# VH-VL binders against Uncharacterized protein y4mC: the designs that were tried, part 5

Target 1, 209 residues: Uncharacterized protein y4mC, of Sinorhizobium fredii (p55562)
Amino acid sequence: EDLSSQQQWPGTPLSRVEALAVLQTLNANLLSNASATLTLDRWCEAHRLAPPGSKIVAKHVQGHDKPANVHIRKLLHVGPNEPIVYRHVRLACGDRILSEADNWYVPARLTAEMNEVLNTTDISFGRAVRSLNFTRTNLTARLLWSPLPEGWDMSAELPVSSSGPLIPPPFLLEHHAVLKLQDGTPFSAVVESYTNNVLDFPAPLLYPQ

## First folded at step 12 (VH-VL; from d5 with heavy chain Y54W, light chain R53K)

Design g8
Fold by ESMFold2, look of step 12:
Order: C-alpha cells, then structure tokens, then sequence
Structure g8 (fold): chain C 209 residues (1-209), chain A 124 residues (1-124), chain B 108 residues (1-108)
C-alpha cells in the first residue's frame, strides 16, 4: 500500500464533516451487506476509484500462517482438533488496495469445490463461498480514525482549520465478524480493515451559501 | 531476536511532561498483528496499563490517564513513544514498553515481549 | 471499571503444587492471561487465552478459567518459580487492559 498517494482534502472543519459523513456511509453500507466485496464493487464504481468497468480484484497474500487460537475455536464452535485454515486477502480497485481481510474458516463446513478454489486461486473468501447464502454477525465495527472528536455534534469543540491538507492514516475502519450458514452454524471468523484509499477521490463540492 | 528498549530522562520535575521512546529492533513495528503498549509499575506496586498503539495510529488509553497521555508511533524510526503531562510524585514508576499481540479481537490481547523497563522518578 | 482480585501471597513447598487465583465477576466469559515477574525483572507471559502456553513455558504451568475464578496452576514447584504473578484481561465495556494486583509466590 502507497500511503502517500491519498487524494488531498482541505484541512477545514467542513472537510472533516464531509470525511466523517463519507466514512460512515461506507461503514453503514458494509454493515448492511454480508459481502464486503460486493459493497466495495459499488463503492469503487460510485467514486470512480478505477477506470469504468473495473471490478474488485482479490489478491491472496501468502506468508506466515496465523493459526487459530482457543478464542477463534470458541467463536467457530469447534474442538481443538478441527482443522481451521487462515487466509489473508487484499481487495483492490484498480491499483488501489481498499481492504485487508483475514479469515479463519472451517473447511469441513464448505464444499469440496469451495475449498479447491480457495486453495488454488486468489478469489476473495466471500465470492468463493457466495453460494452458501451465508449471513454475517458483526461483532465490532470501529472507526480507526475519526475526522471529528467525540461529541462533535453537541458541545465538543470543532477542530480549527489547518494550513495543510487533511491526512487520513493508513487504515480508517475495522470490522470483526462471524460468517454463518443459513442454520446459524459459524464457519468463518473475519477481520476486515479498510485503507485510506476508500477516500481517494476529491472532497465533495459543497456550497456554504 | 526481537528487542524493545525504553529510553528517556530518568528524572522529571512535577507539573512537567514525562517523555519516553521505545525502540524496536529485530522486528518491524509496521505489522498488522500488534498494538504496542506502555505499562508502568510504581515501586513495590502492581502493573498498570497506560495505553497501546497500532502502527497506523489507532490508540487505546487507560481511562484514568487518558486526559494526560499521548502515545505516538514513528514507523520510519521503528519507534513508539509516550508523553504523560502534568506529572506528580504518583507518576514515579518503572515504565515498560511491550509488544501486544492481537490475533482476532481484543479478548486475546496480551503482551508477548517486554522491554527491560526504565525507572522514571518525579521529584523536585 | 472491571476489577481483578488476586491473593497477595501464596506459599508452597518445593515439589508441591501452587494455585494462584484471579477473581472477577463473570471472568469465565473473558480470556485470562498470566504473567510471571521475577524480582527486579520485567514480566513474562506464561499463559494466555486461559490455558495456552508460549513456547518455552514448561508443561507444569497450566491455566483454567470458569465462573468467577481463573487459576494459574504450577505443579512440581521449583525455587526458580518464586516471583509475582499477575492476571490480565481486556475489559470490553471500557476498552482497556486490566491487571490483577499480583500474587507473590514464595517457595519455602
């Protein structure tokens, strides 16, 4: 990820309100959909983050394994001997990485075809298992960066305009969730972290008067 | 292999700012799996968590200290830092930096590597 | 704020079993981590997630957690186990790390 390529937004209170509104719009869209990939497809198109017709491309990141611990096994309702696979995927819109996703999943709860494509391709987890018609239980959704202080909507002081641009940190949103089969059986624990590239478009043009 | 080293003044005057830096060697601070923590221990007393920071800047602070604490990270120097303002004698402690591992969520958050600690004395 | 309660001290003869408790309201719903701090040294994690051990921690260290009590058990205690032991959880209601007050293990 190229953290220095972020689109420049003015360092003003108005821009901070706009950034928060845009971030929370994305957050709400992600939380209301079981598939982050589908949400990001729409986000990429709506904000022109890549040439027209571009779709989210997944990249399977290979490296050090992160074996499931006892806590993940509790979330997935499995015993100590059940095989669990860790999978790390980056989701990109054109050349912009929009998210990092980590899945700990139970292969025995997937079809042989699903496991084959997960093991042999870069496919995003959500696309690979789409035919399960899974549901999503959100455990935590956190703004890793808030453009405005807590209480901004009431008594808190708004930030003073700065001479420089608004510079979001590398990651802006983090979600923890459990993916479940139609009968409620959990099959994947997921962490999804969204990069500042989700804001890599010009600040909204607003008319103060 | 991984080493954490606290550095900073061992003596701070009341009402001033305590400032410490933790230098990480043998590993990168730019890793999604870790929140880097500051923990202190007054002489003869127990451990008190001050706060933790992710390399992207997300921070959590002990609510009892939050109004006086700033933790920051500098990935280019592989360092993270603590500033504690308006100190009093009650802030005299050994200050540890530590690597906190977060596999999935915060329930599993624990400190798997600690610095050796540095004593900071608040005295006139 | 969530409170963890530990006995201030535990004494045990060499070769016997030490049990160090960590009390908390519904602590069985949390994952408990345990640290050993030898005199004059930094803490070292000996158990995490209730019962998991880092590499290099002997099998004689074990942990359990249910109801309102988590327990660190050290079987066949050696003189080198003499230290202060802290339990730790994450308190999700206020998003912070909580340590117990520490238990000094004395090996007679």
Amino acid sequence: as target 1 above (209 residues)
Amino acid sequence: QLQLQESGPGLVKPSETLSLTCTVSGGSISNRDYYWGWIRQPPGKGLEWIGSIWYSGDTYYNPSLKSRVTISVDTSKNQFSLKLSSVTAADTAVYYCARGYRLFDWASYYFDYWGQGTLVTVSS
Amino acid sequence: SYVLTQPPSVSVAPGQTARITCGGNNIGDKNVHWYQQPPGQAPVVVVYDDSEKPSGIPERFSGSNSGNTATLTISRVEAGDEAVYYCQVWDSSSDHVVFGGGTKLTVL
Scores: ipSAE 0.736, ipTM 0.879, lowest interface PAE 1.2, mean pLDDT 91
Fold by OpenDDE, look of step 12:
Structure g8 (fold): chain C 209 residues (1-209), chain A 124 residues (1-124), chain B 108 residues (1-108)
Amino acid sequence: as target 1 above (209 residues)
Amino acid sequence: QLQLQESGPGLVKPSETLSLTCTVSGGSISNRDYYWGWIRQPPGKGLEWIGSIWYSGDTYYNPSLKSRVTISVDTSKNQFSLKLSSVTAADTAVYYCARGYRLFDWASYYFDYWGQGTLVTVSS
Amino acid sequence: SYVLTQPPSVSVAPGQTARITCGGNNIGDKNVHWYQQPPGQAPVVVVYDDSEKPSGIPERFSGSNSGNTATLTISRVEAGDEAVYYCQVWDSSSDHVVFGGGTKLTVL
């Protein structure tokens, strides 16, 4: 059984707690694994966001370029003249876009085969360079939306139950990271923005309350 | 070309709420690369960052002002707004709205377009 | 809180080189941005990411950053360069945009 329609979470205190718990679980999983694509594969399956057996599909977004700035070049330990390629993809689970990813990478530090597939296909970056057995250094991780206010677990005033559903913003998480070869050499900087579609499944039912 | 314009009352009484709106023209506010900011400058003094907002609603605030500041965004109107509560004479300043550019991380976050600024005076 | 320190004023004769410093603890590990604010006008970015320049900014403007000091250098200073200059960084420890106190450049 898979989900093909948009799901709405109730605007109840319990639902807000559930949403936060689920979102933090995803966040933790993404931060503990080198490949966001593989993490989202598991997420997609676990929450039945697509038909059984489905995998994350990347789509290369054409028409836009974001040249690397000096900050990115510094992070990648390259000079002003070293070629850096920008690549923008959307990661989809079925018909749901789960994330947007921006990659800046040093092609000279990849294999010819990797560069070829990155230039000619919609393969996700993580899958394309998987054989490098790369490591991921997370620089920033932001929860862009919190269903509950700061300090909710202490003395903060909690929102009352509403008759309407939760309305999350378009993006819920943002990660910035650097990918490194086994010898520690950085070869890519990545920005990942995760959409509200990661929560597009029925809110958990917890009984008894 | 991108233009930012501040609007709102130029006079606010003590203890009231200062409210300003920034209208963006010549470009969309809905872009992942921008965090739209408010910066103020008391007469004869330096610049002070108030806060910034992403088009998706994510916000960063100056810790010294956080308890009194609310920044919001209206993508349908291509605007973002500032509310500063419980104002005092110390809040008298020229208030600028600005576009903050961030390509990667926050180390490289700077303001590449500014409004002309609007003077807000706090007086009884 | 992270603090950026600038001299309150710098004076230079036309045609000479002006250097405006911005001090901060390990500021060399940060990216420094510089703004020019002419009298009665809004600030304009003149240098970003330590040494990069937006289009339209004269080559006379340059920036450097190392150790505990960032420097904005304006060569062949002109009367039109008279303004207040601000350095700015992002403080990751507090998620805070930090401005220096500003330096008034006077062209003699």
Scores: ipSAE 0.662, ipTM 0.877, lowest interface PAE 0.9, mean pLDDT 94
Fold by ESMFold2, last read:
Structure g8 (fold): chain C 209 residues (1-209), chain A 124 residues (1-124), chain B 108 residues (1-108)
Amino acid sequence: as target 1 above (209 residues)
Amino acid sequence: QLQLQESGPGLVKPSETLSLTCTVSGGSISNRDYYWGWIRQPPGKGLEWIGSIWYSGDTYYNPSLKSRVTISVDTSKNQFSLKLSSVTAADTAVYYCARGYRLFDWASYYFDYWGQGTLVTVSS
Amino acid sequence: SYVLTQPPSVSVAPGQTARITCGGNNIGDKNVHWYQQPPGQAPVVVVYDDSEKPSGIPERFSGSNSGNTATLTISRVEAGDEAVYYCQVWDSSSDHVVFGGGTKLTVL
């Protein structure tokens, strides 16, 4: 209900290192897989973010359009008159929203069946187009939260422990990517923003018991 | 109707910290589509971007000012703020807050609503 | 640091066409945004993404961007168009907003 009520990690330098390591593990998994949805299925199961057997559920957010601009059309190799559809989806693991995804895609480059499913259901984009066996070109990846200061790995002083827990901001990662058909033809430009719910599990144990 | 209003002291002494708040009304600061910006303009001169902040806290700063600037957001008050430390006479300017729209990436980032601006003078 | 170059001033007779340039290395690969700042007022965006216009901006304002030059064109200029005009881009090499130095449009 309340984004500030997430499972809380101690406010220690160790917990900050753990948070960075876990975030960068998710980041690497997302960047090395063509489908963010399939990656989140694995993450949800591996970290028990929902009851066993739960799959990522998409929630299509309607009523607000963001028309493609010239830059998006250039990324998709289309002219000014090619139809492009905007689709905003929240991806959830059980009750936890893990990401917000914005897609601008070219319907003419999908099958009729894919377009029907995208137009008539809440299906996540990655599931709808899975049979394309598409590839992903990552344009940017950014940590929206810095658990450790710049230079932590060499000369910077680590943060001191606090008496309270780590308080991650609402969003932790942001990716920009282009999805491409097997022949290299782009068909979707995507922005993916990942919430602090991706860390909603107990801090890793680094001390054996 | 969306409105942005700058507030803070109009006079700041050298070496002190300039502090401004932008209050957003007629819309929510908690929106995925916007990075909220601070831009300044010395009298008779051009525009200089100071930095921009997303309601979740992600922040970008002008590299030339980065060592002295902190921008923060308070979603409960629908406000974002600027602190500029160790000011000199060169920091005398009209300071604007603005709503920056980011559609896909930063290439298309532009300011679609501006506050009216507030003059801050740095003087002994 | 990416540099945008604008002429300091442009003078145009009423009813004629003003062209305000914004020069930059490979600026045609960037999206250029244009702001009008009337005397004593805040800037207002008049063109974004090279050639798009917000609602309420007259059709006589237009923009183009290719090669090393972006241009704001104001057809049938009126006395009310007298202002300083700024171009703006994002510099991806250092992740910051860059404004041009501004062009004062005088309508004689």
Scores: ipSAE 0.724, ipTM 0.883, lowest interface PAE 1.4, mean pLDDT 91
Fold by ESMFold2, fold request of step 20:
Structure g8 (fold): chain C 209 residues (1-209), chain A 124 residues (1-124), chain B 108 residues (1-108)
Amino acid sequence: as target 1 above (209 residues)
Amino acid sequence: QLQLQESGPGLVKPSETLSLTCTVSGGSISNRDYYWGWIRQPPGKGLEWIGSIWYSGDTYYNPSLKSRVTISVDTSKNQFSLKLSSVTAADTAVYYCARGYRLFDWASYYFDYWGQGTLVTVSS
Amino acid sequence: SYVLTQPPSVSVAPGQTARITCGGNNIGDKNVHWYQQPPGQAPVVVVYDDSEKPSGIPERFSGSNSGNTATLTISRVEAGDEAVYYCQVWDSSSDHVVFGGGTKLTVL
């Protein structure tokens, strides 16, 4: 069952339209909020992905480093000798991992308390630095999977209903962003990849009556 | 350590489909950091990128080939594949598979390991 | 689509310095990668992100990128450096990999 951890939606044109609408609703919510964690808190509750009152929990993934390159340093407006820290976190709603988040951040632009908690706990990056009241500049937002083909809203042929369910791939959305202090100084470059668990709830049932 | 090996027919008839598989050994294809690429080189000519695929299925194609190309991945076999339809003599080339590293975004996308390449000839 | 321009060939004497150029409109805002392809062999990356080198690439290989020109520099050229060299970028306007046409380095 590791290929899919979600309830399966029918492989019909209606279910594909519903899946796209739901996925793009999440996409819009993420893009309109500086904190992916807060958006996922609301998503988890709205879709009952865990017991009521559950909050997103983070797991800091250790042991794999991805040093910042020249491009990341350019995005962060730092020189070659400025310390940059890479941090990988998985965000979960109950037992469901909803996203993988990668941050390259400038510790010198954070408080000592923020750096301490980032170095010693599993806290999500957004929660750790929330008191900065940071802003987010979205660089890209990409559907890694679409339930409907390119051009579906025009003259493109729609998929034929299948006897089997929709099978979303492991990842559905990817965002790239830069987080900035209130004065516009960048302090973190972030990649956020969202899993198929974000759709792990029953498809809406619509009855013509 | 890491090895990439192209396999498939070396001769394909015009109008048919060219089909190649890249087998990855000494490392896992299921890694968030890599888009796996196909690059071809006609005899005596330069390199042409065909496309790249992430193990979760996200795929980018060269716009000039997009209508004829499909790249796919099979994580259970640690393989990715190329299908190029409606081939002509112009598709005769050495075909390489390669591991592409993507840190943060695409600005730094480059191919850090290449297969040996396999010549595919399109002829009657 | 974005165009990369390389000279078709460069000839240098052994022990001298070869400079292989890759021209492109505002290429200095892009990250340029360089591949060496010896005759009959697969390419190998020798420089990435303008000036970074993979492990095992000799110090005499270096790269730079500014304005409209990226340059691969090979100092103290040896006969074994004879190969075709390709530059490569990502074109974000159409989301695809662009290679230069290749420069054949001949060691005299």
Scores: ipSAE 0.750, ipTM 0.883, lowest interface PAE 1.2, mean pLDDT 91

## First folded at step 13 (VH-VL)

Design j1 (from g8 with heavy chain N31H)
Fold by ESMFold2, look of step 19:
Structure j1 (fold): chain C 209 residues (1-209), chain A 124 residues (1-124), chain B 108 residues (1-108)
Amino acid sequence: as target 1 above (209 residues)
Amino acid sequence: QLQLQESGPGLVKPSETLSLTCTVSGGSISHRDYYWGWIRQPPGKGLEWIGSIWYSGDTYYNPSLKSRVTISVDTSKNQFSLKLSSVTAADTAVYYCARGYRLFDWASYYFDYWGQGTLVTVSS
Amino acid sequence: SYVLTQPPSVSVAPGQTARITCGGNNIGDKNVHWYQQPPGQAPVVVVYDDSEKPSGIPERFSGSNSGNTATLTISRVEAGDEAVYYCQVWDSSSDHVVFGGGTKLTVL
């Protein structure tokens, strides 16, 4: 699908300020909550990204493997021979894919039921392991696209309006995190990449048109 | 078979902008796992990373060059490009484009395919 | 910013073992990648993530990384191994790729 052809915002300095504000609102909500799925449920409803009552649906992506390396094993406190499984899911609100999630997890730290569900269904990782009451340690969070230049809030020159719409790139935000059991034992390293569909709604109405 | 090919002028005058393009063939530039890099090597010297770009547009630049560097991507042409402004003789080097693989985070970032390199000379 | 230190050269007789070091403060906490560059050619990755090898790299190439030193080891060195070898890491403090200065391996 063509994510760039969704809702388009004007190519103006105001739209860039709005895009940054909206992105940082989402970023703050994601960083302040252990559950990205729960946060995206609320985001989807608040911005009407799907019919009312729609919930985030996970779509398991199969057919490629990305074996853990020594760095991932250090993050998970495991040795070179501990089995680690890679799992890739897309989180969607209706037909809109909002994020791509990559997990490297230690099956030995999950229950047999959790592993069966992860192996046989499309369930999101966080939902599958919810009963662990896991915590989340955020390692990094990065805007992959900066709508405004560095220093925009003080002295930097703001961009001028363009004749065409603001075109966000396919991915806007990326998080790295480690999920931990209640005793602090890490069991999953996760990368979450958020698509431009998170902005697929009309630009905020700040003035009468 | 994946191939990377650098193209652009081999001679640039001081204070001008060096401009190179890398064309990717035998594979797509639009891939989640790869940041595409520019690395240079002055004659008889070592390797210096200039910067890298993801097909979605996210960039990282060498801090020592950041004020003069722009890397861009054109997914429709399967290409990425380098612009280095205000060049001096110190910018004379072989310039390589390369595919960089990133697994989880940047700790595992390395270059698994390289172009053949193109010499750019900065001279009056 | 983060510095990687390599010896400028290493000489070894054919059939012997070459050890090329890459020194850095707490480099054992980083993932180290190694490149071989024959004269007049582009670099080729020979080891990544400290000790992993790409397809087609002989088993006699190996890597290790602990403390302040990463090492590329080439057993039963052949004349075709003559090249400059570079180590590389990511420096998270400045978000930047760092290469070592290179080590010229000579087979005598």
Scores: ipSAE 0.736, ipTM 0.879, lowest interface PAE 1.3, mean pLDDT 91
Fold by OpenDDE, look of step 13:
Structure j1 (fold): chain C 209 residues (1-209), chain A 124 residues (1-124), chain B 108 residues (1-108)
Amino acid sequence: as target 1 above (209 residues)
Amino acid sequence: QLQLQESGPGLVKPSETLSLTCTVSGGSISHRDYYWGWIRQPPGKGLEWIGSIWYSGDTYYNPSLKSRVTISVDTSKNQFSLKLSSVTAADTAVYYCARGYRLFDWASYYFDYWGQGTLVTVSS
Amino acid sequence: SYVLTQPPSVSVAPGQTARITCGGNNIGDKNVHWYQQPPGQAPVVVVYDDSEKPSGIPERFSGSNSGNTATLTISRVEAGDEAVYYCQVWDSSSDHVVFGGGTKLTVL
């Protein structure tokens, strides 16, 4: 992905703290809500990452299928012969891809309408199954980029200001989770990778720099 | 066809840093599904995982080696590297680079492609 | 740390069935992967996720996992199956890839 058009954050200690703070805020919001889509809707609007009124759209990624393995089947409490559908999407806020997601779900545990929508439209998974009032069990959550070094809060040596901007990696967060019906029945496993586009807005100006 | 090839010095002095590079060909290192790993095998002994790296730079290390290990990735060269500091005779081993595949979380993380391995001897 | 225990060696006659065990606490709750390492060669995955097989691996190879023991089964053993076999898991408590000690399979 071409980064030439992306907003650049300055390579200062303050900017690094700001980046960490913003990322951890997003991380906290994603982990505290069942739907990543809705969280990203709000994030997109709040940071003006797309025109007003824009909603997250799921862009289907065509390519190789990823059949569910025994581990996913165990997580979903299904046998070896129960159909599981794999869906690969990129969640877009306008022209910005904010995340990429792999979703394995049990179609028999969704409504016919939901399955139809998931198969034929670019509606995000979270939005498609919203009426289930599902819960989310987060299995793993990783911060993939550390603007500040480990132990920075206890270290006397902090990063020095650089003449160049911060250079985040392509992905900043990764979440693995299981979605469950109201009765606790799991119906989906999901891997979410959040791109550096979540920071593609002007760096906060807390102090003159 | 995907191929991995280890390269670096076969002899390292005690207390120095072991440095190896894995060159990947026949496929891109920049892929979400793969965590590129280093595994070593002392002569006549079993396999020991050193660490793995995602193309984004995210790393996982063996806890017993973490303080001495640095794994890095260069997507422009389609390579990833291993540095092991403060080596001793105990670090003498065949070092393998491998592609780690992960479908969902880390329960299903295994190595589906391996380099041929390179012997690194720690000796004065 | 999580430990995987394998017998040091297993011997079988050609045409017979070899069973290589991998012991670990509640290993049945994990996904076990198996590697074959012929003499002087790099390891090759032969079974992953307890019982799945990569393409190109003979049907003679199979895996199972329950309780505290995972098992790699090689039916109709051939001379070419002689190798060291390793089991492997991921330990979530330490974020650690763990290998067993390896089992040398000898074809008599």
Scores: ipSAE 0.662, ipTM 0.874, lowest interface PAE 1.0, mean pLDDT 94
Fold by OpenDDE, look of step 18:
Structure j1 (fold): chain C 209 residues (1-209), chain A 124 residues (1-124), chain B 108 residues (1-108)
Amino acid sequence: as target 1 above (209 residues)
Amino acid sequence: QLQLQESGPGLVKPSETLSLTCTVSGGSISHRDYYWGWIRQPPGKGLEWIGSIWYSGDTYYNPSLKSRVTISVDTSKNQFSLKLSSVTAADTAVYYCARGYRLFDWASYYFDYWGQGTLVTVSS
Amino acid sequence: SYVLTQPPSVSVAPGQTARITCGGNNIGDKNVHWYQQPPGQAPVVVVYDDSEKPSGIPERFSGSNSGNTATLTISRVEAGDEAVYYCQVWDSSSDHVVFGGGTKLTVL
């Protein structure tokens, strides 16, 4: 990805605090909602990452497979012979890829229509199964990039102000979750990785600065 | 075929820093599914995990070594490195670099490719 | 910290079945991985996620995991199976890769 076109945040202590605050806000929003796609819709609009009225667009990534292992089968409460489908998508806000998601799901626990659309279109998984009114159980949530050192709010020293910009890694957040039907039956395991494009807007200006 | 190769000095003096590099060939380090690890084995002893790194720089360290360990990755060179500071005789071991595979969460994290290992001796 | 316990050694005659155990508190709730390390060589994974096998691993190798014990079973043991075997898990409470102490399998 070409970072030259991305907004750059200053390499100052304040900017690092701002970056952390913004990331934690996104993290909190993602964790409090069942659908990452819908959360990213709001994020995209709020931070003007695409023209007004834009929605998240999913792209089904073809060409590779990740067969479910025993661990995933345990999570989904299925036996060794139950079919599980793997699906990889990228979620874009305009020209910005905001996340990539790996989905393992039990087709037998979806409707025929859902399976059809998942097999033939680029629709995001969350949108495809929205009518299930599913719940999300978050297993892990990690901030992959910490703009500030551990303990910064106590005794740790903040990094020295730099003339250069902050350089986030490609991915900033990673979530692992299980999606469940209304009766509690799991039907999908999901890994979501959120890119540094979620911060691709002008850094907040807080005075005095 | 994926290959991992450790390189670095085989002899380090006490209190100095042990430095090793793992060169990966036949595949890219920049992949979402892999956390690249260092594991060591003292002579005649068992395996000890040192730490793992994602291509983005995200790291996990053995708590017992965390204060002395730094693992880094260079995606442009398809390499990742280990630094272990303040070494003692207890750090004498064969050091392996390995590819860690994680399909979903860390519960299913295991090492599917290993380097041949390199002996590092800590001695005056 | 989480600890995995293996017997130091197991001996078996050729053609017989070897069973190597790995003990840990509620290890059955974890996914156990097994490595074979021949003398003077690097380890190689032979069983992962309790019972799955990588491509190229003989069907003679199998794994199980329940309660407080995981077991690597090697049927029809051959001389070439002589090695040290390690179990491994991920400890989520400490974000730690944990290896067992290793079991030396001797083929008599």
Scores: ipSAE 0.591, ipTM 0.858, lowest interface PAE 1.1, mean pLDDT 94
Fold by ESMFold2, fold request of step 20:
Structure j1 (fold): chain C 209 residues (1-209), chain A 124 residues (1-124), chain B 108 residues (1-108)
Amino acid sequence: as target 1 above (209 residues)
Amino acid sequence: QLQLQESGPGLVKPSETLSLTCTVSGGSISHRDYYWGWIRQPPGKGLEWIGSIWYSGDTYYNPSLKSRVTISVDTSKNQFSLKLSSVTAADTAVYYCARGYRLFDWASYYFDYWGQGTLVTVSS
Amino acid sequence: SYVLTQPPSVSVAPGQTARITCGGNNIGDKNVHWYQQPPGQAPVVVVYDDSEKPSGIPERFSGSNSGNTATLTISRVEAGDEAVYYCQVWDSSSDHVVFGGGTKLTVL
């Protein structure tokens, strides 16, 4: 894990509140949009995680397979013999990998053109199937790390300033979702894990009100 | 070949902290698909899950033990650890570490490799 | 918390079929995993996701899950199958692993 190259936020109570607010802003944006790639395009630009004008680049990860299990087939409304393809993609903003995505999708529910581009290029899944105008059903959303303790907003004691910076773990958010055609037919089950690079920018300069 | 090895004291006094480490060899703990678990079994009794940890730090605990348990991971040593505080004789058990595989979600979570187990006795 | 119920013991003659049950409310909506624990040894997964088998598990072992009952079936039982068998699920309401109480299989 390359935590040492990341912008480090101070270990103060203020910085922890700022980090949580920023992280939950990303979380809300991701949950409110069918396409994680589009959300990350905006995040990358807004936080200058790469040179101006940079767009999210997908990197198709090959060399391993994770066949769908019975539960994935149930989520996709398919039987045991329906072909399902697994695809692992990393989404990057410049040199920063922002997320890992695992898709299990039903090729029969896509066009021949979509399947061709998914099989022969590094394109992100969401860009490849954009013309379906698909919807997203979120199954779970989990904050894998919080800079503040449970109960911070009511009665929990906030941590004192530490002598060192915040050190976020490699992954901060995880989403499970099903992508559906406009008629409600599911065609992809997805796991999306977001790295600590989503916070790789200087802490906001804020003061108390 | 993947191997899991529990280590730590076999005898712990009441009110002290039980501390165990699981060393993983023949494979990396830093793998996206695995949550590494601790499971215990009191003599003559059934299996009880204590908790599981992902190499990035995400952790789940058995609600019945959560107030006394901490599981941690050290990726540089390829190890994960268990601390159980304020032990009593009821905590006497064989403690197993195990690799848990999670494909998509938690419904598919199961333990595909187990350590040999280590008996920890709580006695004065 | 979610409760899994297993019979404490099952006795089967060699060469016959053993059926070990795991009862739970709407367990058919869950994925059930089964472990074999021989005396003095660590558990070994023998069935996962209701009916899938790891490499090296004999074809004689099979699993099913519907309604309120999951079943581990061992055909042509042999003396080496004597062990305690545990079922396991994930309880999504409390986000934790639940094991059944275990079933001791005796081959007489």
Scores: ipSAE 0.709, ipTM 0.880, lowest interface PAE 1.5, mean pLDDT 91

